VH-VL binders against Gas vesicle protein F (gvpF). Designs and how they scored, part 8

Target 1, 213 residues: Gas vesicle protein F (gvpF), of Haloferax mediterranei (q02231)
Amino acid sequence: MSDNLYTYGVIEQEDIELEIDGVAGAERVYTVDYRTLSAVVSDIDTTDPERTDEDVQVHNTVLQHVLEYDGGRTVVPMSFGMAFKNGRTLKGVMRGARRALRSALNDIEGTVELGVKIITSSEGGVSHDAIRADIGDRLSELSINETENDLFSDRLVVNKSYLVARDRRDDFDAAIDTIEEEYGDELTVQYTGPWAPYNFVDIHIGADQQRGR
Short names: E, the ipSAE of ESMFold2; O, the ipSAE of OpenDDE; V2, 0.75 times the mean of E and O plus 0.25 times the DockQ between their complexes.

## First folded at step 1 (VH-VL)

Design p06 (framework fv_potravitug; at its last look DockQ between E and O 0.01; V2 from the best seeds 0.00; counts 0 for: pae E 23.6 > 2, placed apart)
Fold by ESMFold2, look of step 2:
Formats: structure tokens, sequence, C-alpha cells
Structure p06 (fold): chain C 213 residues (1-213), chain A 124 residues (1-124), chain B 108 residues (1-108)
């Protein structure tokens, strides 16, 4: 058994233990406290875990469970691969990042990230621009913030992440349903979440981290 | 009742940078393409470029190396800069909105709102 | 780049007559993206017709548009005194967006 800890994210201090799948085959996710903060962790046999599609998905699923567990909470997500030799090392890193972690928690308090991709069944510059403008106006009114992601094909006319207050999620869901109804077969909507706000925090912890797209 | 008001210096020397700003009143800034045109005296209109409210730009290739368009959504404004002007850049410059709505056949309705125009003269 | 040409350059007519203005494109233009504008000297253009044939809000029914492919027409069924100004066609479907050089409707 090793003392290594894989870190998923940081929350307000709270004792949590979940019997769910973790990165690298872990079956238990729990918290390590540092003062007013808790790191969400699992046990791992290395400090340099291999990035696989499977484990990236597990990482995100753990964060989603914590985000929604027991009425939900604010989660500052970590990028994949943050593993530390032991609890003492992890707490030392949390101490060094305390201000940044507190600021991030405050900035995203009470929010989730929702992902929206719009894929059209037809080509045409004008109709795609109209779809993009209409959907942009409607969803922006229901969000706190948004980021635009790459449009890497002619059929992908919207690719956005939205920061949405938890109490506006039902309104956002309804707007997506209404968009699907109004556009019918002209659109496919890929609507994902809730996610911890990956695209709306800027926190550097550990060596030379890079954020995802 | 949407209105566009534009301003900026109208008299320039060769090699200076043209700078114009257009403000949107009485309507939404979000969801529209915001456009600049110019019209030399006695000649037709030329499209300079456009910017979406999120900052995405598209420029006339003939000007791409000299032009930049920017947006400030908090002020409901967009701006034109044209570097290294010469006598051929003398024109009335217009800002305009590409009209938009969704419907059966027509999502874009041409340039439905125009600024008042700014004569820019580049002296010799 | 799609080049638009307009004919005639000047059209001399009297009030009450029908005006027919032509716009020709160097390449096919979708009818959905062809517009006509009116411009009074010293003023910005005013949108008359969009989508080749649809009147903009507030435009009198004496203005009509037609055409497809490379050939488009603006018709003013009965000229009023305020109609003796310049008219431009525009395509806004393919970047760069382009205008015709204009047709001046002049009073005889």
Amino acid sequence: as target 1 above (213 residues)
Amino acid sequence: QVQLQQWGAGLLKPSETLSLTCAVYGGSFSGYYWTWFRQPPGKGLEWIGEIYHSGSTNYNPSLRGRVSISVDTSKKQFSLKLRSVNAADTAVYYCARLGYSYGFRYYYYGMDVWGQGTLVTVSS
Amino acid sequence: EIVLTQSPGTLSLSPGERATLSCRASQSVSSSYLAWYQQTPGQAPRLLIYGASSRATGIPDRFSGSGSGTDFTLTISRLEPEDFVVYFCQQYGSSPFTFGPGTKVDIK
C-alpha cells in the first residue's frame, strides 16, 4: 500500500467518503482537510499517473458526483494527473495555494458548468450564423458567463461552455428543450453536465500544469 | 428603435492610422454582426469587414494587412482602425448592423441600420 | 470575389413612370443574400429589399425585387418625387460582401 494521493479537486472543508470508482482502479474517494479546505482524493500507487481516456472519464465522473453529492457544493476542479506522495505533501501544496483556492471557490460559488454543442444537418453561411446568434442570445441570458470553444467542422455551429447558477439550471434545461423543439430536425443538440467549472477557474497547483480545451 | 452613432477624427495625414468608433443605442448589441463600409466621393460602397459581438472578425482581403476591428460589449461599441492611410483611403466611412432574425427562408436581412457616416480625408 | 454590375448607370424618367434597374453578378448569388438600397445624397443607404424580393419594414409596395442566379431586378412601379436618388444592389452571402456601383434615377 502507498501513501500517494490522487487529487480531483478542492471544496469547502467537509468530510466526504464515497464508494465509487476512482482513477487507476481506486474504489474509494474521500477528503483530506487543510484548515477551511478539503481536497478530494483517492489512493494511487504512483505520483505520475498515465493519462488514458478511461481515467480522464473517471476523474470527471468523480468530480460530478462530488458536485452533486448531498445537495451539492462548490468544487474547484484540478486538471488530470495531480498526485502527491502523501497527505503532508498535499497539505503543503494547499497551504501555498490557499489564497488562490479560496478566490476560486468564491468566484464559482453556487454554479455549475454546462456544455452545449449544436450540430446542423444543413450547410449555408447565413442559416448557420442565424442559428448561432439566436441560440447565443437565448442561452447567454440564462448564464453568468460563457466561453467559446473551437468550431472544427462546418456542421459544428455552436461549441460553448456556460457558467450557470444552480438555481437557474431548470431554466437552462427548458431553454435547450425549447431550442430543440423550435429547430426540429435541423439541429442536433449535444448538452452535457453538470460539470465542475473547468473553463471558469484559473488555478495553478503543482508543476507546470496545463488546462484542457 | 435601434440607432448607430459614429465618431472619430476626419482629417488625417498620409501614414497615420484611421480610428473610428460606433455606438449602439436603443437595442441589443449581442447576437449581431457589426460592420464597417466606406464610400469614396462619387463612388460605390466597399465592405471593410465585420465583427461578431463575441470578437470574431472577418475582413476584406484587400485591407486585411492594414485593418482591425474591435468590440467592447460593455459599452455597446465597436471600432475600426486602418493603418498607413493614403489618398485612396479618403471616403465616407459607415458603421452598420447586419439585420438578423430566424424564419422560414431569411435569417439575415441585409444592412438594416446604418450610422450617420464620417467623412475621412487624407491630405497630401 | 463576386463583382456586381448595375445598368443603366443613369436612368432618366418622369414622376409616375416605372423604373427597372438591373444588377448582374459575376457568379451565381443565392437569392437569399441579395439586397437593394436607396441612398439620398449626403445620407447613409436605406435598405429597400432583402432576399432578392422581400421588402424591408416600412418600404412602400411600389418597390419590388426579383431575379436569381446572376440577374436581379429592382422595379419601382410608379416613381414618386422622393425616388429620384441612387440605388445599389449588394450581395451578403459570400465574403467579401460586395456592392454594385449604383444606378442614379434622375428626373427628366
Scores: ipSAE 0.000, ipTM 0.399, lowest interface PAE 23.6, mean pLDDT 84
Fold by ESMFold2-Fast, scan of step 1:
Structure p06 (fold): chain C 213 residues (1-213), chain A 124 residues (1-124), chain B 108 residues (1-108)
Amino acid sequence: as target 1 above (213 residues)
Amino acid sequence: QVQLQQWGAGLLKPSETLSLTCAVYGGSFSGYYWTWFRQPPGKGLEWIGEIYHSGSTNYNPSLRGRVSISVDTSKKQFSLKLRSVNAADTAVYYCARLGYSYGFRYYYYGMDVWGQGTLVTVSS
Amino acid sequence: EIVLTQSPGTLSLSPGERATLSCRASQSVSSSYLAWYQQTPGQAPRLLIYGASSRATGIPDRFSGSGSGTDFTLTISRLEPEDFVVYFCQQYGSSPFTFGPGTKVDIK
């Protein structure tokens, strides 16, 4: 076997090499080509990298860097843990998934994922419904698609991911600023991203670890 | 590596105000909830409250009338004040960080960093 | 408030044996927001498992978590001498955050 390849995501064919921290102590992120596609990879010493909090953060950070590098690009993200024995194995998997990868790239072209969590200390139900409707309407108007995430805490009133066109991101940022200004201390807004669109692609590339089982 | 160091008065008389401070070293203060817990001798842990770096707070309803938490972002510190203490407030007090993921498929991941604890005794 | 119950209160075993610890919630808890902590006397708790089944950074693979809904389990596959301490479950999905009363793992 040759060096194992940890795979972060897939892009349109492009030669990229970044000297940044990668998963499992890797210090380089680069691309492996298959026809019109490139996989974003690092060299690692195992096909079964341990899922640690630190490496999950590194995985997401690598995807953000690739998403924004040199003016930006469309990235189909892979869930943490996708690693292949060598370039031949990776290219074989990409061949098998080519149609799904092309479809995903086309569907999310020119978009990013933005995350919005709204937290309040209020325990009442009435005000939460009004806040949810107001904020939902404002942000929905500025997005292509949206998805609900778990309300894992009774203090969460909104937990949503938005698929937003890159050319609408400034408008979305301005809407968040306006919401923060108008609601003031009543709400805490956790606004994150841009992310590669995790919640808006659903493809499998030869391993079981797509959504973090 | 992120570390929390805490300090404050350990001996109090009934009716006094408890004041504890927790300082964050080796990592980012912004973007996290900073939390206080207590543990009476030989008993389990009780959540007191939390504060976001912006100053937004949530308190345990059982303590809401007596507790306040504040932040000093320039010093990377957050502080607990508990008013009108009595013997039932005797406990080891801990500060902690609520871990936060960088992606939506991994949300909060428990209390991942803790202070060393401060024993607070309330007696006449 | 969600009440967490842990059983047994004390578990008496020998080094090398498997420990199975139970945590039961008074109402459904999302598995994404159930954690397990280890506490050595005189020290702060140490996060072992978050999200019911994910090991925290630096935690040995002998520790594993499972469960959903109201029933959760912490398993220690082969007890080491340093594992004979107290273990707590916690939910952090609903305010106020609550802990179980603890299970003490004791040497036989």
Scores: ipSAE 0.012, ipTM 0.523, lowest interface PAE 8.2, mean pLDDT 84
Fold by OpenDDE, look of step 2:
Structure p06 (fold): chain C 213 residues (1-213), chain A 124 residues (1-124), chain B 108 residues (1-108)
Amino acid sequence: as target 1 above (213 residues)
Amino acid sequence: QVQLQQWGAGLLKPSETLSLTCAVYGGSFSGYYWTWFRQPPGKGLEWIGEIYHSGSTNYNPSLRGRVSISVDTSKKQFSLKLRSVNAADTAVYYCARLGYSYGFRYYYYGMDVWGQGTLVTVSS
Amino acid sequence: EIVLTQSPGTLSLSPGERATLSCRASQSVSSSYLAWYQQTPGQAPRLLIYGASSRATGIPDRFSGSGSGTDFTLTISRLEPEDFVVYFCQQYGSSPFTFGPGTKVDIK
C-alpha cells in the first residue's frame, strides 16, 4: 500500500472524510492536519499522476464538493498534479508555505469564484464592445475582484472570473439571469461555479505551475 | 448518449438541389453549433457551414452563394440545401455537433458527435 | 483561410511501434481550437484530441496530442491493429474551419 497523497487544496483545520471519487480512482477524500491548517487529500499510487481530462474534472469536482459541503468553507485550491510521498512530506510543504496559506485563506475568506463566458451566435450581432461594457459593469458591482481571461475565439465576447462574497451569490445569479434574458437571442452565457478562488490566490507550492492552458 | 441521424436523397442530376436533414437524439439542441461537412471519395473533409440553435448561420465562403442551412428547434433538426449541384459536389455528407465543455480550468471544442454520413452522387 | 498541412502523407509502421503525426497551420491557431480525428474507411470521423492535447472521452491513453502556434503533433505510443487508419487535424479558430489533408497510417 502506497503512502503517497494527492492534494486538492488547503482549508482551516477541520476533520473531513468524504466517500467521493478522487483523482486516479480514489474513493475517499480526507484531511491531513498541520497546526491550524488541513490539506484535503486522497491516496494515490504515484507522485507523478498523469494529467487527463477526467482526473482534472475529478480534481475540480472534489474541490467544489469540499467548498460547499455542510454549509461551506474557504478553500485554497492547489493545482492539479500535486502529490507527495507521504504525510510527513506533505506536512513539511505545509509548514514551509504556512504563512502564505494563512494569508490566502484570509484574503478569500467567505468568497467563491464564479466563471462567466459569453459566446456570440453570429458575427453580425450586438457590438462586442457595448456588450462587454454593459455586462462588465453589472457584474463588477457585485464582485470583490475580477480577472480577465483569454479571449481565445472571435465568438467569445466575455471570459472572466469573479470573486464574489457568498452572501452576494444570489445577487450575482440574478444579474446573470437578467443578462441572459436581455441578450439571450444573440448570446450564450456559460456560467460556472462556485469554485475555490484559484485565480485570486498566488501561492507557489510544489513543482507544478499554477497556470492554466 | 447524443446521436445524430441524417437522411436525404443520394442521387441527383446536375443543377438540382441537394437536400439533407439531420436529427438530434438523446441530448440538448440548444447551445450548440450544428455543422455540415462533406468528403469527396478518397479526399479530405470540407466544412460546409454551421447553424446555431437560434438560427444564426455561418457558411464556407466557397459555397456561400449556393448553401443554405436551416433549423427546426421543435423537432431538433437541422437541414442542408445546396443549390445547382454538379459533379464536384459528389461526396459523403456528414452532420455533426460542435461540442464544448467548460470546467474550472479546462474547456474544449470539437466535433464530438457525427451523423452516419450520406453519399450524394451527382450524375447526368 | 487557415491552411492545414499534415506530414507525412503516409506513414508505414508495424504494430507496437510509435507513430508521430504532424499538423502545421499557415497561421497561428489557439491550442483551444486544434483537434485531431480518426477515421476508419466507410465511417464518420471520430474525435481523438481536442484543445491540442486533451483526449476525448473513451480515447485510449496511447493517443496524445501536443504543440502550439503553428505546429501540432499527434502521437500514438504503441500502434494497435485498429490504429492503421487515417488521421485528420482541424482548426476552429477562424472561419472557414479547415481540415488537414490527413495522414494515412499503413501497416508495414
Scores: ipSAE 0.008, ipTM 0.527, lowest interface PAE 9.2, mean pLDDT 89
ESMFold2 (binder alone), look of step 2: mean pLDDT 91; pTM 0.931

Design p07 (framework fv_potravitug; at its last look DockQ between E and O 0.02; V2 from the best seeds 0.00; counts 0 for: pae E 15.4 > 2, placed apart)
Fold by OpenDDE, look of step 2:
Structure p07 (fold): chain C 213 residues (1-213), chain A 121 residues (1-121), chain B 108 residues (1-108)
Amino acid sequence: as target 1 above (213 residues)
Amino acid sequence: QVQLQQWGAGLLKPSETLSLTCAVYGGSFSGYYWTWFRQPPGKGLEWIGEIYHSGSTNYNPSLRGRVSISVDTSKKQFSLKLRSVNAADTAVYYCARGRYNWNYGKYFDYWGQGTLVTVSS
Amino acid sequence: EIVLTQSPGTLSLSPGERATLSCRASQSVSSSYLAWYQQTPGQAPRLLIYGASSRATGIPDRFSGSGSGTDFTLTISRLEPEDFVVYFCQQYGSSPFTFGPGTKVDIK
């Protein structure tokens, strides 16, 4: 049996064991501790997992579950494909990145990431600039931080990620509802999350760390 | 549409300090890694350093000690200082917006127009 | 640091042809940490691909990226006249960020 560990993210030290679907067909997600940190992991038979749309979704789903399970917690997400040869190697990586991980946890404490896409349904309606300004202002007031994503379609007016405090989540949800009501059939809102703060962590783990070097 | 506009002195003498500023228009200043690059004539790109909107900086080790990057969030500007320049610092310098997320890594989607800085005695 | 190499140094092709550009890393790089840029002489680089395979906003679908580990590829399915410029790969797998030396696509 392989001792390889696939990692999803890092949380404050907590003993978690979940029987949920994981990457590459894993059926158990659990934590590996290093001091005050816990890595969320599952067993895997390779240190180089294949990147598929399916497993990417599984990765995100696991993180979302961990984010919300049993009252929720702060989660520093790991990029897809972070697999280590064993627990010792993983702990080594966590040791090397401890300061950065702690900093990241502090920065995003009590927050979640929310995704908002606004798609126009018709031509000749409200100007894109006006939409961006209005919706942007409303959602900015309710968020701690934000970042814009790619506008990969002419119909895609807004594509942003928002960092939102958990205690403001309801307000943000309500704002989205209001936007949907006010703009009616003119716009389609794709509202996703909550996610671990993918776009708001100031941390990186290099290839050498992934390889246990 | 996001635009970066940069400016600064393009001619320096050895031992002087390079100073460039980049202004960001048409987008949020928060949530990005504001980055400086340089490209010597006929050569490849070199990463100089970056600053997050919070003020956190990272520098290329090859230039560490000489490089300083600062940010003015109120003006949506960030600046580069390179001390004790020499002929090897002659290059086109670029500011850029760095995006990062934990799934897709770091990439630079908007760039300044570039500033040629020539160091000559 | 991770050293990137690109091949070929110069690629001579005709409009309408398929271009395949290679980027090789001295060490394994996560696919999430590899990007491709286009640069026209006298202009700033333009982001084409990030995360090894994600196309940047406004980039035509004739551009595509693939690869993992140490070997990455940029493919231009059908060269347009404006595509005959220089292409760089860039890695974020290890600090400092490094670029490849570039591949120049010349018109035959």
Scores: ipSAE 0.000, ipTM 0.520, lowest interface PAE 11.6, mean pLDDT 90
Fold by ESMFold2-Fast, scan of step 1:
Structure p07 (fold): chain C 213 residues (1-213), chain A 121 residues (1-121), chain B 108 residues (1-108)
Amino acid sequence: as target 1 above (213 residues)
Amino acid sequence: QVQLQQWGAGLLKPSETLSLTCAVYGGSFSGYYWTWFRQPPGKGLEWIGEIYHSGSTNYNPSLRGRVSISVDTSKKQFSLKLRSVNAADTAVYYCARGRYNWNYGKYFDYWGQGTLVTVSS
Amino acid sequence: EIVLTQSPGTLSLSPGERATLSCRASQSVSSSYLAWYQQTPGQAPRLLIYGASSRATGIPDRFSGSGSGTDFTLTISRLEPEDFVVYFCQQYGSSPFTFGPGTKVDIK
């Protein structure tokens, strides 16, 4: 097996090792330290892993585990596909990006990303616009920011990601519960997360070629 | 709805500092990249830099030594300072709201009205 | 730095016709992080498409985007009088942000 390092994200320095599934069949996720920072990594056989739906989901799941592990921490997520040939190369990249990484950790400190999909039993129409507005208003006031994802089905009324302060998470959870109870079987709510804030923090880790894209 | 309104001095002499402010009305201020662009007469758009509500900044390398962007979260305003201006800095300057999304990248969904800045002796 | 090239520089068409605008990148645009903007002379740009193919809020369905890698297309299915303006593409596959030089859609 190769010792190339796939990088999921960056945290404040901490020693973590988890025996969980990683990208490209990796079976271990651990940290590589650089001064006040730790990169979350797996050993991988290539520096150019194929971007599959399955591996993108694994990438997100690894970051979710790290985000919540042992009481939780701030995680700066990296885009899928960032892999380095060895630890020296990774530490060099972290050295060059240290200021940007510190800024990103500060930017998202105390926040998480939550996913919300609302599915109705009927096809799209005026009533769906009203439902979308009602649910949108309720969730927007409990969040810092939001972004829309594709509505790939006429029955999919809401498909959004929300940036939520960690101390507002319980309020957000309660709002989801209230929506579920109020609408009953008219709607199916798919509520996911917490995730590292993929949609709300952008980071440039170095030269163009080192970008996770 | 979201609206960006910008203002600042539009006439400058070489060596002076350009100072522009953008105010955000409606919507949330936190969680976005508040961004400045410029467009010289008859030319394309050039990204100047951005600031997150936390104060973290990112600048175009071509302007990095002369540019600073600041934020006032209580007023929902952000400001551009460009030092040591010369005739090449003559352009229409725009503020914009930058949104980042993992699936879509970074894009700019609301823009200020623009400010014409002329640098002449 | 990724350089964007737009073609044609000027596209002359009549109302009701289909417009096809091209944007080519000097390098592959990772994750199809490409946006399209419309600009009326003297006004700020207006976001049309982001993520290569997602239509921005309030944008009519006659506008659509497609493409990946180095080749991207903006299509306007039936030109309306208000569509005879300038269009720019923008990439975020790498930093810094770069914009194309624009395609002007002119009335024939």
Scores: ipSAE 0.263, ipTM 0.714, lowest interface PAE 4.5, mean pLDDT 87
Fold by ESMFold2, look of step 2:
Structure p07 (fold): chain C 213 residues (1-213), chain A 121 residues (1-121), chain B 108 residues (1-108)
Amino acid sequence: as target 1 above (213 residues)
Amino acid sequence: QVQLQQWGAGLLKPSETLSLTCAVYGGSFSGYYWTWFRQPPGKGLEWIGEIYHSGSTNYNPSLRGRVSISVDTSKKQFSLKLRSVNAADTAVYYCARGRYNWNYGKYFDYWGQGTLVTVSS
Amino acid sequence: EIVLTQSPGTLSLSPGERATLSCRASQSVSSSYLAWYQQTPGQAPRLLIYGASSRATGIPDRFSGSGSGTDFTLTISRLEPEDFVVYFCQQYGSSPFTFGPGTKVDIK
């Protein structure tokens, strides 16, 4: 019905077409090529989509599906709300951001983001500092990079995002399993992902689309 | 657009296994935390556990390993099994969709219609 | 386990009045990890507020949430007839995810 395109992220050039839920009720996600890059898009009836929690989650879910689909690939995630009048406009933005997009793809090539929260059940079984050191050392050795997040509860002793190579993901998963076995009921692990490495790229295009112009 | 519908046997004897299934209509099955709750008659809600589309699970410790949650992505369904039931397991059981956002955490926006499960005794 | 308490247990008000419902946590909860639900008898909960202050899709602007740490508030600026039901707070930053006991908003 319209030529508007909502953009989720950018990948190495590849033809993808998926029948999955998209932002604003879209039911098909596909790619638009620009040279060695492809934008992951869906059709949308506006260039200023409303930011809702449901659509933010759909946005992230599409990225995760593309990240893992058919053997997986590197995905540079875009901020919510990047929508363009048509393919020509989208390609113009990609042309202007080509260097930054290529650099981001190279920086995160072959990686995923994994989230780890550790909640202790024990009031005095193992010290929080000892837990943080042990788990931190074991998971850091399996990751390329990490970021710390806020500790907002006395029982939340680890809250980190990890950048992990895909070929080390099984090792990371096994480390999580081993931690759960070793600590038993003393702690609970909240393990999320894989995600497109949102916390490990510094790319921001189309952000002003989210406010309306 | 998303709708959750549940089914399963509502009357059990002690020591039997509770088995409920939730089907998801509309929207994607992937990318969400498919969650079970229960609400004993006249009481508040209790979180039972969840499963991510990858098969990762997280359970309420109070159920002492009696619970398992499974997923069938081809059917857009997920199921709850609760072993060795007793009268304390009598409740309305709900399935729900868990949403995750890095800034806002996890919250539950679509719920099934509920299934009353009664354990006789 | 984080214990949530709600006050008052019952809040008796008339249509058009402002309702203020309180939720208190036994431990600090990030404002991004507390939600409010509405539940009509015989029905599943309905999400109103998440992240302490963000309204869920389709929730009218008379509902608002605030608070941080251990103290959270749901405000209904002008009660409509359909608002005289039960409200639960819920934390979801720490397993097991727990709910408050509820506040019933009763018509006076």
Scores: ipSAE 0.000, ipTM 0.408, lowest interface PAE 15.4, mean pLDDT 84
ESMFold2 (binder alone), look of step 2: mean pLDDT 91; pTM 0.926
ESMFold2-Fast, scan of step 4: ipSAE 0.007; ipTM 0.597

Design p08 (framework fv_potravitug)
Fold by ESMFold2-Fast, scan of step 1:
Structure p08 (fold): chain C 213 residues (1-213), chain A 122 residues (1-122), chain B 108 residues (1-108)
Amino acid sequence: as target 1 above (213 residues)
Amino acid sequence: QVQLQQWGAGLLKPSETLSLTCAVYGGSFSGYYWTWFRQPPGKGLEWIGEINHRGSTNYNPSLRGRVSISVDTSKKQFSLKLRSVNAADTAVYYCARHDYYYDSSGYKFDYWGQGTLVTVSS
Amino acid sequence: EIVLTQSPGTLSLSPGERATLSCRASQSVSSNYLAWYQQTPGQAPRLLIYGASSRATGIPDRFSGSGSGTDFTLTISRLEPEDFVVYFCQQYGSSPRTFGPGTKVDIK
């Protein structure tokens, strides 16, 4: 391989090739094998791709396609920006991280991440607490785990990621539909996914180093 | 992985304009907010403002009207200008990265420049 | 402007002891937007804890954060010699981003 390899994530060894848009103008997503693992990659012209809103969306879209392609699979996602100079470098990194990658694949096997944002008026303090409790209870019952994401607006009263078993996804989807029907115009539900489980994988590829000074 | 390097004039007279630049090495420049802080001798940190790769800015109201932050995305650099300086502007100035990435389990200033001591004196 | 108050201003302890540092906000701060920093004299701040309770990469497990609403705590379970420095809390969910005045952890 002669181009730099942008890496979206890692799966159990499988031969996949998709003609879809990738990061940094790539037009192909494919797999590079290392023993029992496959990295999901695109060819790009740089090892330092710009983190644009558009390319972050593309990165997530690629992972979503891989996650659901041909009946679905477990995907360990990489954060945006992971690029290697060639296949040998990538395989070397996978070799060093093999145990951690295998462990992560086992831990998240058969699950997906679903994102839920609830937007409502910031002036309803007691109403916000009631909405959080009601919606939180319904969705927690249907999930394995959950985490809170940033509240980037006063109107955003819920911003959570849920780890959901694939066989419970239809139940989760139905619960979202019911919430939207019952609350109507009182709130806006932004429901996204399925995503590879970003918020539920704690994996370090390469040397761990302290941030800052 | 990511390193911030800053430079600019350290000695100023009252009424002059402070100009500092921060360069980002490694990692992605786009998709983050790039932030300036300052710390007067023996005191706590004060946030000055931030800018993203699109030129969107947020400024501390206490410095509004004197502060301007600009970005050069092609060079992976961002710059602080603070006009009409006085002795109260004497501080160590820091640049930092603000991670707003939505898949993070929190928000943080995770990489910092080395700092630049700015002294304003007659 | 959200004002952060830290107490005590100075905490005098010996190596091996437990340190408990408090940060109080003038109004409610989402736990997602509260961070703790360590600062060695002459150096830039180092991120320790973000989201009130999440340790930053490379930070030892003796550091832990807790709290919600207006009251937050940084705990150092067993002080090491390098921990005798200044600690700042910060909120970053509202503009302007604000820091507390700091707590100095001093060796007895």
Scores: ipSAE 0.000, ipTM 0.381, lowest interface PAE 12.9, mean pLDDT 81

Design p09 (from p08 with heavy chain H98G Y101V Y102W D103G S105Y G106P K108Y; framework fv_potravitug)
Fold by ESMFold2-Fast, scan of step 1:
Order: sequence, then C-alpha cells, then structure tokens
Structure p09 (fold): chain C 213 residues (1-213), chain A 122 residues (1-122), chain B 108 residues (1-108)
Amino acid sequence: as target 1 above (213 residues)
Amino acid sequence: QVQLQQWGAGLLKPSETLSLTCAVYGGSFSGYYWTWFRQPPGKGLEWIGEINHRGSTNYNPSLRGRVSISVDTSKKQFSLKLRSVNAADTAVYYCARGDYVWGSYPYYFDYWGQGTLVTVSS
Amino acid sequence: EIVLTQSPGTLSLSPGERATLSCRASQSVSSNYLAWYQQTPGQAPRLLIYGASSRATGIPDRFSGSGSGTDFTLTISRLEPEDFVVYFCQQYGSSPRTFGPGTKVDIK
C-alpha cells in the first residue's frame, strides 16, 4: 500500500525534505529519524521496485542531492531496491543496524567519492601502461583510498573511484585540470561526482529484519 | 524537473564572436558534463564541446582554436564563445546535459535546451 | 574520427508498419556506446536509446535498439503518427562524439 518507504541512504540525524524526483515515480525525498540517525526515503507503492537504468540513475541523483544540500553532509548510501513496508519496520531495521551504520558514518566522515574515466582515441595496449602509472600516481597522492572499476572498452585506459577528503577536493580538481592540459587531445577525461561513497562502504542490514529487497 | 534555457546572439556578421548562455533549472549541477552542439540547416548534429561543474573542458578538435566554454557553478549556468565566425557557423545551437548510470561510461544526452538560431551573414 | 552512415536516407511507410533503420560506423564502436535520437523539425533532439539497446526514460517499448561493432539498428515495431520524424545515431565511444546524417521516416 501507500506506507512503503524506499530507502536511499542514512545520515546523521537531520530534518531534510526535497521536492525532487525519486525512485518508482516518487516526487518527494525526506528523512525518517531514528535516534541519532535519519534514513533518506521516498513513499512508494511497492516493496519490490523494478531495477531499471532510469531508477538506478534517480537513486544515485537523490544521494548526490542529499550529499550536497545546504552545505553538505556525510551519507552512507544503500544499494538500489531497499524498501520497507512502513516506518515501524524501517526504524526496527535501523535499530538492528545502528552500530554498523554509525561505524560506516564515522569511517567515511568528511569524504566524497570522485569518479575518473580516461579514454584514448587508440585501442588498448602496452602504450597505455605509462599513462595509467602517471595518472594513477598523481591521483593516489590526493586520495584516502581508491578502487578499480571494469575496463569495458579497449579505449578505456582508466576507470577508478577515489575516496577523497572534502578539504582535498580543490587539490584533486586541480590535478585533473593539469592532467587534461598536459595530455591534450590524446585523452578524454570524464571526471564525475561528488558521489556518496558507494564503492567505499560495505554495509549489510540483517536479512531477518529486512522487509524489502 | 530539469530544464535547460538558453539565450544569446541571433544575428552576427563575419569575424564577430558568438556568445550563448545556458541556465539549468532543477536537479543537481554537479556530476554531469554540460555540452554544446550545433546543427547547420538541413544537416546533422555536430558536437562542439563540454564542461563540468569544476570547469574541466573537452572540445571538438575541428573547433579547438576558436571555441571556449565556461561555467558559473553558483548560477548553474554555462556559456559558449565561438570566435571569428563565418557563414559556415550558421546553425541552430543547443545546450544539453551529459548523463550516465553510475558505473556506465561514457555520457549520453538526456535533456536539451530549446535551441538558438544563429545566422552569420554580411 | 568515426564517421556514421545512416540508411536509408528516407524511409516511406504507413502507420502500423515496422520500421528498421540502419547505422554503420567507419570503425568499430566500443560495445554499448551508440545512442539513437528522435528529432521533430524545429525542436531539440530527444534521446531514445543509449548503449545500443537501453531505452531512455519515458520511451515507449515499440522502440528497440540492437547491433554491435560497426552495424547498429533502430527498430520501431508499429509506427504511430508521431513517429514520422527524423532519427539520428550517435557514437560516444571515442572523441570527437559524432552523429549520423539522419534517416527521415516519411508517410507513404
């Protein structure tokens, strides 16, 4: 029915309401409080929303809005598809996961995820190793952690996510600008974010307490 | 939800500079490439270039010496300047948002401005 | 740069018929980096398909994309009156991003 709550992520307790598009046709994103935590939610008609490319994109966009809204905050993102039958069920799950959620919030406090994809006009090969090493060294120095994503194209030289402290973002941005200037037409840099640090949190809400997905 | 509105020059003389601005209403400005395209009368689209909210740019090599794109993140606006125009620059110019599903690469263009007809004649 | 060729230049059909539009690339396009757009004269393009086969937000399921390498196809299973417009393919697997010249779907 109408009391189902789709959950995007969790933040430190705060009252937020945004009139933006949400998953499954929702038109409002707001917070549901549980003690020192707030879940970021939308009202939806089902506990099993269809995973579509559009709704995955909306999920990530909602998290980005919450991450940056009113000066910004730390956001623990949840995987797509987490929905609960009602507020009581959601708060029960948050109670059970409170220690894990607080630990995750502490671990990623003051950080954001930045995406870097680098494409060359040539096919992949040994000629790309020097570029990977050069760019990798520069960006690693400015990040707390990094992870490699799939190279799904021979032209894709770098596909990485970086966990970056908010106070190092200007330095990271400057490094990207320098890389773009130095390599010129040889490379195309796709620099995205800030994102909630999806690739740098691994949080499980207990299977027995989860009512959706 | 997301709407792009553009404005700028309609009529130009050869050697002048084209200046167009695109404003973004609704949604987040960060996390996207904000892109300019043009379409000469009766022809297909041509990519001009793109800029992100941090000011990082990519340009079509055929236009690189003449084009610059700038961004004002506080106003959620980005602007195109094309120098030394001639009759071949006559086209409808469009701004657009480059978007992707997280983990997918590269961008596709999901929202577009209304277009601005630019005519270059002596 | 990758040059895209679209065929036919004009496709004349009646409402209710199936339309098959071809896009061929001068070089192999990396898997899933081809998009299709619809354009009504005097209006901005509308994204239909990205990643060769994924439908964009709000696009009816009568539109489908397929293909890989150098050969791509847009299929409209049953033409509606509003579908008699121009269609463009676009590759985004390499820089610069390039568009085909368009296929006009016209009423027979």
Scores: ipSAE 0.005, ipTM 0.454, lowest interface PAE 9.9, mean pLDDT 83

